# Miniprotein binders against Glycerophosphodiester phosphodiesterase GDPD5 (GDPD5), part 13

Target 1, 371 residues: Glycerophosphodiester phosphodiesterase GDPD5 (GDPD5), of Arabidopsis thaliana (Mouse-ear cress) (q9c907)
Amino acid sequence: RTLHPLPVKGPKTVKLQLQTSRPYNIAHRGSNGEIPEETTAAYLKAIEEGTDFIETDILSSKDGVLICFHDCILDETTNVASHKEFADRKRTYDVQGFNITGFFTFDFTLKELKQLRIKQRYAFRDQQYNGMYPIITFEEFLTIARDAPRVVGIYPEIKNPVLMNQHVKWPGGKKFEDKVVETLKKYGYGGSYLSKKWLKKPLFIQSFAPTSLVYISNLTDSPKVLLIDDVTMPTQDTNQTYAEITSDAYFEYIKQYVVGIGPWKDTIVPVNNNYVLAPTDLVKRAHAHNLQVHPYTYRNEHEFLHYNFSQDPYKEYDYWINEIGVDGLFTDFTGSLHNFQEWTSPLPDTSKSPRQLLSQIASLVLPYAKA
Short names: E, the ipSAE of ESMFold2; O, the ipSAE of OpenDDE; V2, 0.75 times the mean of E and O plus 0.25 times the DockQ between their complexes.

## First folded at step 5 (miniprotein)

Design k4 (from k0 with L20R A43E E47K I50K)
Fold by ESMFold2-Fast, scan of step 5:
Structure k4 (fold): chain B 371 residues (1-371), chain A 86 residues (1-86)
Amino acid sequence: as target 1 above (371 residues)
Amino acid sequence: SPEKLEEEIKELKDEAKELRKRAKYLLRFLGDPWLAQKVRELEEKLKQLKDEAEKTGNEDLIEEAEKLLDEIRKLVEEAQKILRES
């Protein structure tokens, strides 16, 4: 002990590690089935409910601050319309060939965006939280995962990169994608899939834009996932068809840059009149190319569950995990998926360290020992 | 008449194609592919109704097709109305 003693060392807080033995439970915009999407409260709820990854959409403010927000306009999920001081800020821009009129995220500074409050997207979900929560920054999102009591992964989407690069000024000749990767590195994220570094801070970077994923492959070895839309939707950046980007030739190409694909679930199991049809070969072909499959979006409401499952989300999870064989699920209801997985595939009590075994033996004999 | 039924069904199919284009941009904007799935289901139902109308000459089938197109139109208009708020 010195004149300037170090504080008594408590045990290092060893966080419970990410599970890798069952499909990943990915909280789509947080527990947004219960609390408004991409709010701190929705993410804290998802962590409490047992999610493996919290997921977000990255867009930008006018002053180049990354935010967690799905729509390029504020109109549907915020109270921007009630702010008379912003009434003159509505703009019309060309978004993917269509003139869209609204309050765009990149027409507001972060200071202005922080004055807004989130509202629930769906009228059939809980409305009691409307007006309670502000828009969060991507850095605030990263601190939520950092401060979690266990290892919680992050699953950020590089959203509308073409639009963000068109309307936001990025310093030093850099792009939207550069700011995303620089922010991730600042917070200690990196490492190839399943490396020791990745397991300490798990991360998947997702995008519907294949060129963004190729671009950032020169900036980070973090695992990437190519999002795939409906069979009629071409890629936003390259105008490539569904048939092209899900071909065996394309999977052989893209696997150099991505570890998996994130397709819309109806491209795997088509739906007609709320009945599921026979599955396509997409999952089997992706697996044949060593690509993981993380479909979106699983929702507990009756209109999304289909009659084949008797409107039971646990029957849907059973089908998708055990019959279809997916590797991860984007869900609005991470708690229901966690409950299903705990019931049907409990995590094994892995081999204990010698110290843990000794502690257990001591606890068994200590009641019989004196002094 | 059968020719009048075919003309009306053709017009409904053309309207469904136009609504599908609107649904595609709204889906990209909202990020939810549910509308595209509903458009596909309605287009497939319209094909089935056309085939049945050609076989039976049943004018009630045109009314059913019109109701399905009204359903998709309302979904697209509801999404567009939400986007227009403020």
Scores: ipSAE 0.000, ipTM 0.331, lowest interface PAE 11.7, mean pLDDT 83

Design k41 (from k0 with L27R R28Y; at its last look DockQ between E and O 0.59; V2 from the best seeds 0.00; counts 0 for: pae E 13.9 > 1.5, pTM E .565 < .8)
Fold by ESMFold2, look of step 6:
Order: sequence, then structure tokens, then C-alpha cells
Structure k41 (fold): chain B 371 residues (1-371), chain A 86 residues (1-86)
Amino acid sequence: as target 1 above (371 residues)
Amino acid sequence: SPEKLEEEIKELKDEAKELLKRAKYLRYFLGDPWLAQKVRELAEKLEQLIDEAEKTGNEDLIEEAEKLLDEIRKLVEEAQKILRES
């Protein structure tokens, strides 16, 4: 298998704008089906492959630097265990009522974290890039989007905010959420969904913690997405059940603060013996409350594909886009989703801008909507 | 008559199927969540009415389904006219 060099940035030209006419292609931790997750290389590959948004998880180092990293412990996707100088850094902490033992991100300074190298999460994925790439900061992630040859959106998750606020302190009594929003503003992010400012620098801020999303609503009008876990997992901050946070009453409440939900796809379409069952009404009910739905995670490997799809990821995409009707897809395989969409729903060559089209359609359909 | 009702339901199902395919592409093509949501809501109500009419033989539900289908058709046709003339 050939080593895949990092793409080089082309000459400065007028940037191609974000598409808003088909479901969003969301590069979950980059193109990590090919390249280790949350690395510069994975994000550059996703941009090359045609993603609409690059997605990251934000945690903190000991010295309060925001990093792009998924697990609160370094054990599974880094070579931390091979660093004998860190052997005494393993700790046990209470994480939402569970005693978790490992090498926690907030026990290491950024300088120490930069000595580590990223590896693939799953042994059945390509292992050739293990050990090649360091952990990157959130600011480094933002520069990747800024320097892209086209407009690429970002999709940062405020990850484990209760844990981060317990173990990391910022000057002036600032919270983890404050630091995330301040960093976004430093790089010019802001603006409500589909506003002129948003279209120039597209952004969704996501979290499993409803109070974090409500809190930042006072700091930014950027669109927010409530992530929803397995039916057995209560919210990490409010200890609310799945049934409560997916109720119609809760959707009516939370829609004041979010533009959408990001549920685990198996809560939308349950699975039994590796067959998908009849879909729930979750997407229909979210849409009835004017909430977008961006489920996670679409993966091409047979370990994750259900028998209904004949182990064909394009059949899965067709089902979720055309039958279920989702508004965006978190994928580990940016390229396969992009190819599917280019084949089945290519972007119009002579279309008016999304703003012009929306304005024109709204003028014709408004009477029917209010009737 | 049962035979006339069966034919009417078949014709409504065929037209609804085509219109629902167009509603899926309008949702995707326009990128507007509110418009896409409205069209999908109307299409789902239409499917419910047709299914209930088939199950019960209630001809009043056919009238309601036809009314709803006309509302959806108007939305789709006006959107398509705008795209063609642009």
C-alpha cells in the first residue's frame, strides 16, 4: 500500500463556497477510516475528499490549552504506554460516577502531549500511519480550516465539560466553555445559521451536555447541536434520561438554544442481530420541532454495516439520506460518502445562491405555511 | 363501489409516491430545514390518510387525502417553476 503524503495547499484563488443543498458530509475526526483520528493529515485528507465540515472533540491539557482529542484518557489512540518517563502518571478519577484509570489529558502539559504520537483506534483499519502524527491544538485545527482552498466548515464538540471544569482552571474564573467560545471568536467565527457571516466561516458547536449549550447561548449566536447518546446513558451534566431529552416537551424547550440534534444512529433505527429494524419516530419528531438531525457514526467496515445493506456502504447512505431523511452524516469515510452524493445528487451547475433561492421559495410558499 | 374505491386508492398511491420522491429532493436540494420539514410533514400526513382509507374503506378520508395532495402539489410546482425560469 502506498504512503499517502499530506496534500499541499494550492495557489490563492476565490474559494468555493459551502454547499447547503444536500445533507452535510461531516468528517468525523477527519478521514479516520484511512488516517489516525484527529490529526492534521486526517483533516487535510477529508478536505481533499470533499467534506463539508471537519469535526473535532475538544479537551484540555493540564496547562489549559485546548486540544483535539476524543477520549479523556490517552491510552487507546496514543503511544503513551511506550513513554517510560510518563509511567507514574496513570491516575484513577471519578468520571460521571465511574472510576476510570488511565493517562488523562488534563494531567499532561501541552509540551508533554506533543511528545506523543497518534495510532488507529481499530486494529482492522490501515496501521501504516501509526506513530507518525502528534496531537494537535484546537487553534491548529482552526488554521487548517482557515487555510483550506475552499470554504470548509468546522464542527467542534465541547467534550466532557463537567470533567474538564473539575480538573482545569483558567485565569479570571473562566470555564471550559468560555475558553472554547473565546478561541472561536479569536478566529472570526460567529453568526446565526445561514447568515452571511456563518456562510463565510461555517460552524456548528456540539455537546452531550445541555447546560454547556445553554450557557454558551449567552456568548455566541453560532448554531448549536445537542448530541444524544445510547438510550441507557443519562446526560453528563443534568443526569437526564434519554426518554426525557428526546421527549416532545424537551425538544420544544431545547430548540430555543440549538438548531439540531446529533443522535447515535442506532437510537433512530434500532438493530437486532445485525439487522436494522423499523425506524423510530425520532427524526420525524425532531423535524416537527424545527430541529435538524445529524446522526453519528457512518462506518464502511463490515464490523459496523448491517446485513440489510448487503455490506454495501452506499446502500446504507441511500437508506439514511433518501428514506430516513437525515440532514447531515458524521462519517469516518469522507470519500465514500462524497462519491455517493456526487453520483446520486450532484450539485446544480447554474443554481442561484442558497440565499437567493431560499428568498424566492419563501415568497411563494409562505401563504401555505401560515394557512 | 368496492372496485371504484380500489382504483381511486391506487391512483392516489401512485401520485403520492411520485410527489413524495420530489419532496425528498426538494428537502435536499433547497437546503432549507423549515421548508423541507413542512413538505415532509404534509407527505407523512398524506401517507397516513391513504393507509387509513385503504384499511377502513372510508371515502371521506379520500377527500381529505386529495385536498392534502393538492396542497403538496402546489408547493412542489411553484418551486419547480422558479427553478425552470431561473
Scores: ipSAE 0.000, ipTM 0.121, lowest interface PAE 20.6, mean pLDDT 82
Fold by OpenDDE base, look of step 8:
Structure k41 (fold): chain B 371 residues (1-371), chain A 86 residues (1-86)
Amino acid sequence: as target 1 above (371 residues)
Amino acid sequence: SPEKLEEEIKELKDEAKELLKRAKYLRYFLGDPWLAQKVRELAEKLEQLIDEAEKTGNEDLIEEAEKLLDEIRKLVEEAQKILRES
């Protein structure tokens, strides 16, 4: 009886760790500049392009399954309007004081949502991938990060928690926030920022809802980020103004629960005539309170890039990293930011495994060894 | 006539106010304030042009205000196409 040797599980190749020496590259809904947002393909592309984090918006289906989807309604980024069987599902609800009419995610079961296909949001982006990819679950997203060839961080938003808790009910009286944190724990997420546990599975939990961030602080030690909207928008749950939530007094309060803020970039550096003005003190004040600043959203297209940057995204990255001093960037174009960072702030070669160093040396010597 | 100028200025103000309200509405869907900000910046310029047109009676400022309003409409329509709000 030939004992077939059990396949010796080769040495668990230690995955490349998350970098912590330069501002974080955060793939906003994946590489959504190239591929439709929050698709498996957009996240795989962002991982290939060198992102530090993949970002996603968490919503719920009617049956309480957490999904990765940005909009409360399916109308824009899906083909729902082509599905005649769903035509009667159009509803009007109050969303943050506005009557919104559309196909709400929580009016559809996961099985119904999985019949839809995603399209690119902006008409000026590449449309070739439209209709190819379905909506994914938050668990599917967590498997993408787990199965990545390197350590990739995740950046889930607890999106519209007030609305989700109104329209979706979970067994045992669990909230939307409970379900998000339980799902993260099921996949082994947790630990304080830069802890050994966190560095194995990097995570920021973000929300525009301060009360949700305070609530989950009792559920998990994972780092949280307060998202901040435009200067004219109140908070989703506390009805606080931009001035209130960006005050030093509020930073002293909220730093007990969050490790940073995610402001809209054009509130940090005001714009006029599509030109950037003098920067505010917001980043300096946040840093004085030991809060990280991860602005959103950096985009390569003419429609978004202010005239000061001369249609060169690298000028925008240079300004925000080296003049403003941000700690991370939410970008639709992870590859562009990665290329800039590899050029201007290359990671120390100590991050390369001895095998990667040897392969690089071999690639440098091979042209000369064939001569 | 001065009365016709006042009527045109009033229509521009009313339409600007509706477009600003629509842009704020659209912001809740887009998840990104870029549109609401662009519309606000254009609306602030539009208000300045309208206020200057009211003070001076200069018809050229109304033509410039109409161009800004068309730019705001276009941004709101692009956003509506981005939100499939008819």
Scores: ipSAE 0.442, ipTM 0.795, lowest interface PAE 1.4, mean pLDDT 89
Fold by ESMFold2-Fast, scan of step 5:
Structure k41 (fold): chain B 371 residues (1-371), chain A 86 residues (1-86)
Amino acid sequence: as target 1 above (371 residues)
Amino acid sequence: SPEKLEEEIKELKDEAKELLKRAKYLRYFLGDPWLAQKVRELAEKLEQLIDEAEKTGNEDLIEEAEKLLDEIRKLVEEAQKILRES
């Protein structure tokens, strides 16, 4: 059994502050291009590789403990199927209008979930870490950011709040969103965007559910980001269309609650036959309403890179940052984005040895070899 | 015959609807996989061909739709292997 050691408490030193002069580098589920998603190892790797924010998906166990896990079912990224004691736990539930069958996170206590081990989602990514790491709690995720040698922000998603509120019992008339905000406050998170408090502990709270973001606006002044799915997908809470939630009227409404939007990158730059098409006006309109734009998900493999960029992630980053003008990027390969940003827009106190530069060049080439 | 054509169109619509649901399901759990994107594009083309076949009664469009349905089915199977379903 592989366990991560407890973070070492170091002496109080002045930590390197969060950069605010270039688009935010957001490590989507950690450095999950290299290490299995939402594991301590993936987050530690992301911090080492220079990420600005570590990102996670918050779901719940049966006993109301917040966990870091993307899918509402355990089937795809854990060894749950190998646990004979859990064989009879498979269930079918309505998830956003679809009957999904599997081992749901909220059908297992935290004690049961801690018996599971994470496995790599994609066959074309590194398989050597399968079975090494347990599911982590949201509090364990927060301690990773707290114990980082520099200021590292967090970017938690309130995921499937409708589903979590339907199937998890929340005590005292509270709900899933209350538990998330209470946990953030317990760990010292708060403050409006770019305030002194926020800069000390940077945080964006994201969700695809606009009503969850509106609800928590009464609980915390921390900046919020509305996630936007593909053009065919209505909101899970309000059944609002893509056209409605990306309208100028809606941007005027929602900007009182959120600082930005997090759209699927193909809604900004559509793709056809593995070529990118002309960009939509989404970024320009969001900016006109003083909303930041943090698209998801940037991936370095040939399967996700387009011919326009000659399969070069540096060309994709250059296009999205300098031509499209986004304010942050959710990436599975935070190291490659950090390398690009250091080379093209270095921070005043950053310097790197020839060995470090060679290592960074190697890290940019490795995703192509592994694809 | 018109009755046979109506039955073939209904069967294609039912199969297309189920494959579109499965593509959306795979998209939901995989996030942004390249195979799910390809399945979506072909599924949209399949829906357009079925709609045109129903509108025109053109049996040649049914054959084209059946070929696309088979292509989508093969891509869905490939995407499912990447997911490593239990």
Scores: ipSAE 0.038, ipTM 0.464, lowest interface PAE 6.6, mean pLDDT 85
ESMFold2 (binder alone), look of step 6: mean pLDDT 77; pTM 0.716
OpenDDE base, look of step 6: ipSAE 0.424; ipTM 0.778
ESMFold2, look of step 8: ipSAE 0.000; ipTM 0.294
ESMFold2 (binder alone), look of step 8: mean pLDDT 77; pTM 0.716

Design k44
Fold by ESMFold2-Fast, scan of step 5:
Structure k44 (fold): chain B 371 residues (1-371), chain A 87 residues (1-87)
Amino acid sequence: as target 1 above (371 residues)
Amino acid sequence: SPEKLEEEIKELKDEAKELLKRAKYLLRFLGKDPWLAQKVRELAEKLEQLIDEAEKTGNEDLIEEAEKLLDEIRKLVEEAQKILRES
């Protein structure tokens, strides 16, 4: 009987896998401390600087295209105000009982948004990149992660889902969260935390809206993280207090749907007169409920560093990783965090792993083992 | 009267709670200015302390100081809204 020969496959390029032995380095809006937030350049810089995950905020255009953009209005981080053809597009909407006036993302088609150029949010950061980069789509963001030379995770936020569902028309009786999950599945994302599928394309889905995370739990087994704001801020969807959503009872409830929490770091370590105070029990209690803790946002500048750290971001990293014991950090300066982690907790050189050495030895010996 | 003092304290608490909620909400769209966030927190803590002491002691002078802090918080909220509209 004739056996058909197996197809000849050339050498398979295997990407360096995501590390799991130290806290996750999460590039908040890319390397936005160096390059304007949520631009292709900021994400490529973050990947080059050693990030584990690139993070973004998902909003929508008027025509239902998912975009990477933090604010619901274009005013602060784009040149929309300089576009005289858009002068009549400024609107006022009720955003959870507050009247907000500006150029909303959902009042512009993708084609119109692509005419805009991003500006640096902070006057004390590098201004030389203002006007150089367009707004990117979520699919363009996914392509950046896909094309990375190593396995790089993604950390998309379902941002302002209530607002997006109020003002954008979604086809087929679906909503904003459905479009997000559908897009993730289209690009091959899925799998429970640390599963084989997850390790090939790592992701965490984050939101400040607990009902959105509960909803998408019926759509995807991908790990989810509940974002937690300042102690005075209720949830945008359910109007639940900080005390309620950080209670032991709530942690027992929400752990059915999420793998962790993403609190504002000042809720873990309070600040008074630019000095850090004694830490709260939030991290210890979250860990007791088997929840990871990924606080936001770590920034290198004096304006964000406390006197306790002598303006040294490496002292802040040491404190948060080794004393507070967090599982991941959202940082605007992924390169400085990567350098700190390489200095203090170096990863094994996976290019010289025992398995790769054994594979090389096998390749050399197997051709000579046949008599 | 004790009833009038109780009403004034309740009104201050309700107005402070709503104003601080509004201020924190606006900070979501302003990229979380750490100075503004810290200033609002400091004023909120002082406001809560003054209201609690006024309730404990019946000292109407502490209510006046609480009203001054509430006005300062209101000005910060108005400035935050102005920045949002002009950015």
Scores: ipSAE 0.000, ipTM 0.314, lowest interface PAE 12.9, mean pLDDT 84

Design k45
Fold by ESMFold2-Fast, scan of step 5:
Structure k45 (fold): chain B 371 residues (1-371), chain A 87 residues (1-87)
Amino acid sequence: as target 1 above (371 residues)
Amino acid sequence: SPEKLEEEIKELKDEAKELLKRAKYLLRFLYGDPWLALKVRELAEKLEQLIDEAEKTGNEDLIEEAEKLLDEIRKLVEEAQKILRES
């Protein structure tokens, strides 16, 4: 339930279309390298910095309102612990075979969640924004994309569907996945990959749960992406192994339902002692089955950049785009990826005003040329 | 003895595998803490190298180093679980 009715339709305007000629720049939880994850400010920053898609994690409040939030517990990225009125709300639940104790999103109504403020997840990132921004609803997220000055895609994850279906009551014999698709349709999202309808409102629906993607294939023709975790992690819904879900037989099966896979980048290019090793055949095999590959997560910090790249994110982008050949990148630093792509693979700019061109040139050179 | 060394290494590998699986679930998958996850990965790689070298050389000092790393990983997992329980 929104505080006031949100308009579904945005302003009438002619927008620049989504690019399809280079790998997709996917702003992972917004520009969360700069501003706290999954906040309006992080998404607006990502759009300003040239992202193709803004990405989010869909979970649910107690009253069945879809929210943009990564963790099933509020503990790490909100000030919930400072709210005395919520001190007795900690619960322990079985999450995929593990007992987890915390303040779960589905134990709070939207009104209660809106009282919380987001804090930066990582001590090594900018702490100045802590306490400034509330949790946003999925409908508020859709409104951000709708109101963008150019066509900006969305990349929502159906997160923890097993957990959401266990602990949230869904009306009319429906489930979490139904609510997600109904909300997307309400906001005009639909159409098969690269269709005219899709190009007007681009999206990819992602999940680690293959049965959720199969289920929603009966509800929407929107393109879907199967997320793939670490080699030791089985699927949360079917308990299938990494070997099974990345087999050629499985790729032949799942390609009927998905347009691509979203694997953890270390499963494509393993690392040892801060050096990257030889790449696996995962990208080549996925491409052989006509599946796109959108790995996660690209981060600019020294902790995530390897000696092979001299801790230079541009060298990492060059390697992953030109040597590995990925089709999209989930990045915490959408601006750095956009600047790299504009410099190395510029899009036609004949429709841009002189001011827009100057702004683009400044963005490409000024931030990264400064010593 | 070589038989005693083989048994000790097997137990160490089994314990390491179980703890690393739990650490990856808690530190990487649930709340996505990349710093603790990276630390666990680095310790896991070092542990694997020490165990492999101990198997090749029969050096008991390398087994002691591996046991110390396993204890470090265990403490990180316990710390992560404590944060989740108290959070």
Scores: ipSAE 0.006, ipTM 0.379, lowest interface PAE 10.7, mean pLDDT 84

Design k46
Fold by ESMFold2-Fast, scan of step 5:
Order: structure tokens, then C-alpha cells, then sequence
Structure k46 (fold): chain B 371 residues (1-371), chain A 88 residues (1-88)
């Protein structure tokens, strides 16, 4: 190992700024099309693959530590069933009017959760990474974005706030949403959309619960996005219908709190027999109210891609970006979206060479890999 | 016998009704996944109801066997829908 001083003095290298000239590429639970969702490795891979934002779901441990985990139960994406010491911890709770039985995140301390290992959700995705990675905390997620070689945004979801507030004890008369915002502020996140502060540390806070977004509007000026589910699903907090929360009147109301909506993509472009139908007016109406539209979830597998696109994800991206006109996409395959965007709308790159970026990413992944 | 056939049809109807109730409830909570899955569950459920009704009218044991196979197919799709619900 030879230590060399740098041969030339130059200005301090600034991080490559977040792009704002094309739709946002949002790595849904990381690069989870390849690597198990919401793991350090999935997020580092997404950053390497060119994502604009890394996205996560915030839930809580029993001891009130925020974690990155999608399901309220550990059963599907962890090896909890293999831990005999936890065999008696299975519970049944009412989740949004539906009884769910399983190993709930809030029934385990962080110390207990860190004993678990993530496994791939889908049998048709790569199984080689099963058992390699632990559940990460929200603070660990924030350090991944902080340590990235370029400016990478974060897109955290305040997930199941009613459930988290019901089952987790929050100190000082505070609640789940307070802990989320306090943690974001601790890590330097804040600022209104496109402000100088926001551009240095980009953030969208998302939730399916409109009252959570209204509540945190008194705590942070960070941009918020209202997630919208299937046409049959009411809001979890207020029991408001799809028709109500996508009405022009409601868009005028909610626009004072949010910068955009995140609808399920099938509510924009309906699907029948795995063929896409004519698009609805949802995107046009949202845009008329100055709301961005970031649909979820773009997936490259045949059952999600639809026959109209000849099972080619690039044809789907072209349709959604250039014909539908969305402002961001939640994708499990951030690399394929980045490649499409680089091909069709290239950005100038003044950042580090690809070799330097790969070296930095490798250094970040190694501490989290199973020995 | 006709009495045994009627008992089997009643049992199949009760089992189908409970599974369809569960399937309809789960479909309300799908965020992700194949819309074709939801459509297929609906189409298979309608076919199951038609087969049970026809079996009751005709006493055809082959229709009961077809209905039982269809019920098992719907169960597998409901399990897939439950996975999608957990993802949401």
C-alpha cells in the first residue's frame, strides 16, 4: 500500500446535484428487483444504478426505534420463523379493519429485530441474497444517503401511523409522526420544495394517511406526497373514498399541505386481461391543481409489465414519461429506468468516474455483508 | 344417492361462500400485483357458482369434481392475494 499526495490542487469536489430536468427515478425499497428490499445492499446498488431518490417504509420496533420495513409483520421477508426463541411471539391484531396474524415489528425490540435476516419476497426473483442482511434502522438509511458520492434524495413513508401509535409507547405526549420528523431534522433534512436547503438534502415525505401529512405540516416545511390506493380502498385514518380524495375540491384542499400525489399506477392507466386501457384524467387534473404525480410500482416482470409493451420495460417507461406525463416513478428496477433516461434524455456528468463510484460503493457494502 | 349428493353440494356451497367472502375482502386491499389476478379470481368465482347451480339442477357428479378443482384454484389465488395485501 503506497500513500501518495494528490498531484494537483483543485477546488473541493462538490457532490453532483440532484437532477430536476426529467421525471424522478425513485428506487422503491432500493434496487429490490435484484437485492432483497430495504437492505443496505439494495440501497447502495440503487445509488450505483443512478437513482434520484431511495425510498423506504418507516415502521417501529417495540422500544420506539424507527426501522425500514414494509410489512407490519416479519413473516414474509425475514427468517423469523426459523428463530425458535421467537416461536411464541405470534399475535393477531386489527390492521385497517382486517385481522392479521403474524410476528409484528412492534412486538420486538431493535436488539431482537437485528438478530433477523432479510429474505427475498418473490420466489421469481434472485434467492442468492437470502439470509445475508439485517433489518436496518431509519437512521442507518439516512447515513446511506448522507454518505453517497452524489446528492441522493430520500423518500420515506410514514407507514401505518394509526397502527404504530396504537401499539408503540411514544414518550413525552408525542406520537410516531413526531419521531419521524425529529429524526429527519436531526439529520439536517428540511426546507420547502426546490429551496437551497432542500436541494442539498432532497426529501419527499409520503403517506396514505392524509391526517399524518396535515399534522407534520406544523412540524416541517419539507415537501409531502399523498399516496392513493386502489379505487376500492378508503383512507386508513379518515375512511375517505377514492372519489373524495381525488376530487378537484379535495385537490384544492390538500395542495396546501402536499406538493403531489402518489397513486397506484392502475388508477391512472386501467388494466384488463393484462392489457392497458385508455388513461383516466387523474394526471391531467392533478397537474391542473399544481400537484406532481409519482405513481407506484413499476416492475419489469411479465405479470406487471403488460402485453402492450411486448414485456419491454423501456416501452413502458416511454409511455408513462412521454405520453402520460408523470413527474416521478417508483420502480423496483431503478437501473433499467436510469438507462432509459440516460439514453433518451442524457444529463451532463461532472462527477467522479464510474470506477471511483464503484470503489466507494464496494467499501460501503462490505461492512453489511454476512461474514 | 340424491341425499348424499345434496349434502356434498351444500358443503361445497358453504365452503365456496366462505372462500369467496375472504377473496372479495382481500381484493379490496390490493395495492400491487397483477390486475389479471383480481379479474381471474372474479371469473373463476362466477364459474364456480355456475357449476354448483348446474350440479344442483342436474345431479351431475362430474360438475361437482370440476367445482372442487376450481375451488382449490381459487384458494391458491387467494393465498397470492394475501401476499400482495401484506406488501401493501
Amino acid sequence: as target 1 above (371 residues)
Amino acid sequence: SPEKLEEEIKELKDEAKELLKRAKYLLRFLKYGDPWLALKVRELAEKLEQLIDEAEKTGNEDLIEEAEKLLDEIRKLVEEAQKILRES
Scores: ipSAE 0.000, ipTM 0.193, lowest interface PAE 17.9, mean pLDDT 83

Design k47 (from k0 with R28K F29R L30Y Q37L)
Fold by ESMFold2-Fast, scan of step 5:
Structure k47 (fold): chain B 371 residues (1-371), chain A 86 residues (1-86)
Amino acid sequence: as target 1 above (371 residues)
Amino acid sequence: SPEKLEEEIKELKDEAKELLKRAKYLLKRYGDPWLALKVRELAEKLEQLIDEAEKTGNEDLIEEAEKLLDEIRKLVEEAQKILRES
C-alpha cells in the first residue's frame, strides 16, 4: 500500500513496578527545578524523567477541598495580588508562633483558587511558565499518578494540620487528617510497607506533626514518615525539641507508627561557610531502630551545592547515597538524580517483551548461523 | 529608673534571641546568602548596643537597639512569606 495510517497500539501491558533496590527518587513538588512547583506539568515532567515518587503538600480551601500547595499563603507562588476582586481578602493569622499576613488558602473556595495561576518561586529558575497553570486538587494529583505509564508512588504531606483544623470546618466531628486518609482510601491507597497492595499503589504519608501521624495510624496501615526540621525548631503540634524527637527513646516510641524519618539534610551533614562538615550519627541511629531516612531538599543550583562537591550534583548524590547511606532523597531535580542512579546502579531492563528480548538475542547469533 | 531599665533590657534580649533564632532558620531556608549576611550584621550590632546599654545605663542606646530590632523583625516577616523548604 501507498497509505501510511497511524500505527494501532496493541493491548495494554502490565505497568513496570516500583523499584525497591536503590534509594527512592522523590520528586519534591514535582520537577520544580524546571517547571513551577505542584503543577500538573511539573508532575508529568517528573514522571517522564524517571522519578519513583511524586511529592506534594496538602492544604485546604475554605470549602474543605484538599489542594496541592506548599505555602499557607498564596502571595509568593500565585498571581493573587493581580486579582482586584480579591484585594480585600488579605488576613493576619498566627502560624507556628508568628503572625503571617497574606492571602491564605483556607480563605478562598476551590472555585476562587482555580481562577489563580502559579508563578515560579525562585527568580533564578525558569520564568517562562509563570501564569500558565492553575492550582490542582489532591484528587487531580492522585489521577496523575494513576494515569502514569508505569507504577509511580505518591508522597503527600499533611501540612500545617493545626492551622487547617483551626480555620477550616470539617463535617461530622472529623478533622483535616480524616479527609486526607478518606481521599487516599477512595483512590485505592492502603497496605503496609512492601505489601502486595502497597506495591500496586505505593504511598508514604509525611508530616512534621507527630500527633497527626499517630492519629492516622488508627485510620490506615499505609507507611508514614516523620519530617524533622532544623535543630532550633520544635514540633508545631507538641512543642517537642529536636533533641527529644531524634533521641533513641523517641525512635523506639515512634517506630510503632512510622517506617522512617525525613530530616532536613543539614541536620545529617552540617554546613559551615558553604562547606559540609563531618556527618552526625542521625542516619546510623535511625537505621539501628529500623527507620528509613529520606532527607530534604536536594537542589542543583550553586547556592545549594557545597564546595566539597565542586558544585557538582552527581558528587553530592554519590556522597549521600554511598557514604551517608540514605534510603530516599527529596529532590527538585528528579531527572539529574535518575540519570546518576541509572549510570551507577542500573535496574534490569524489564521493559522489553519476551519476543523483543528474543529478537535482540537472535540478532547477536545470526552472524554465526549457517544459513 | 534602674529597675525599669533592667526590665526593658531583659525584654529586648529575650525578643532579640527569639527573632534571631527564627530569622537564621527562615533565611537559611530562603536560600539567599546576602539576606542571611544582612541579618547577621544587624544581629551583631543589636547585641553590641544592648550590651553597652546594660553597662552604661544609656537610654539612647536602648532606642537605637529598638530600631535595629524593628529592622530585623521586618526581614523576618518578609522571610516568613517565603517558605522554601519542606
Scores: ipSAE 0.005, ipTM 0.353, lowest interface PAE 11.6, mean pLDDT 84

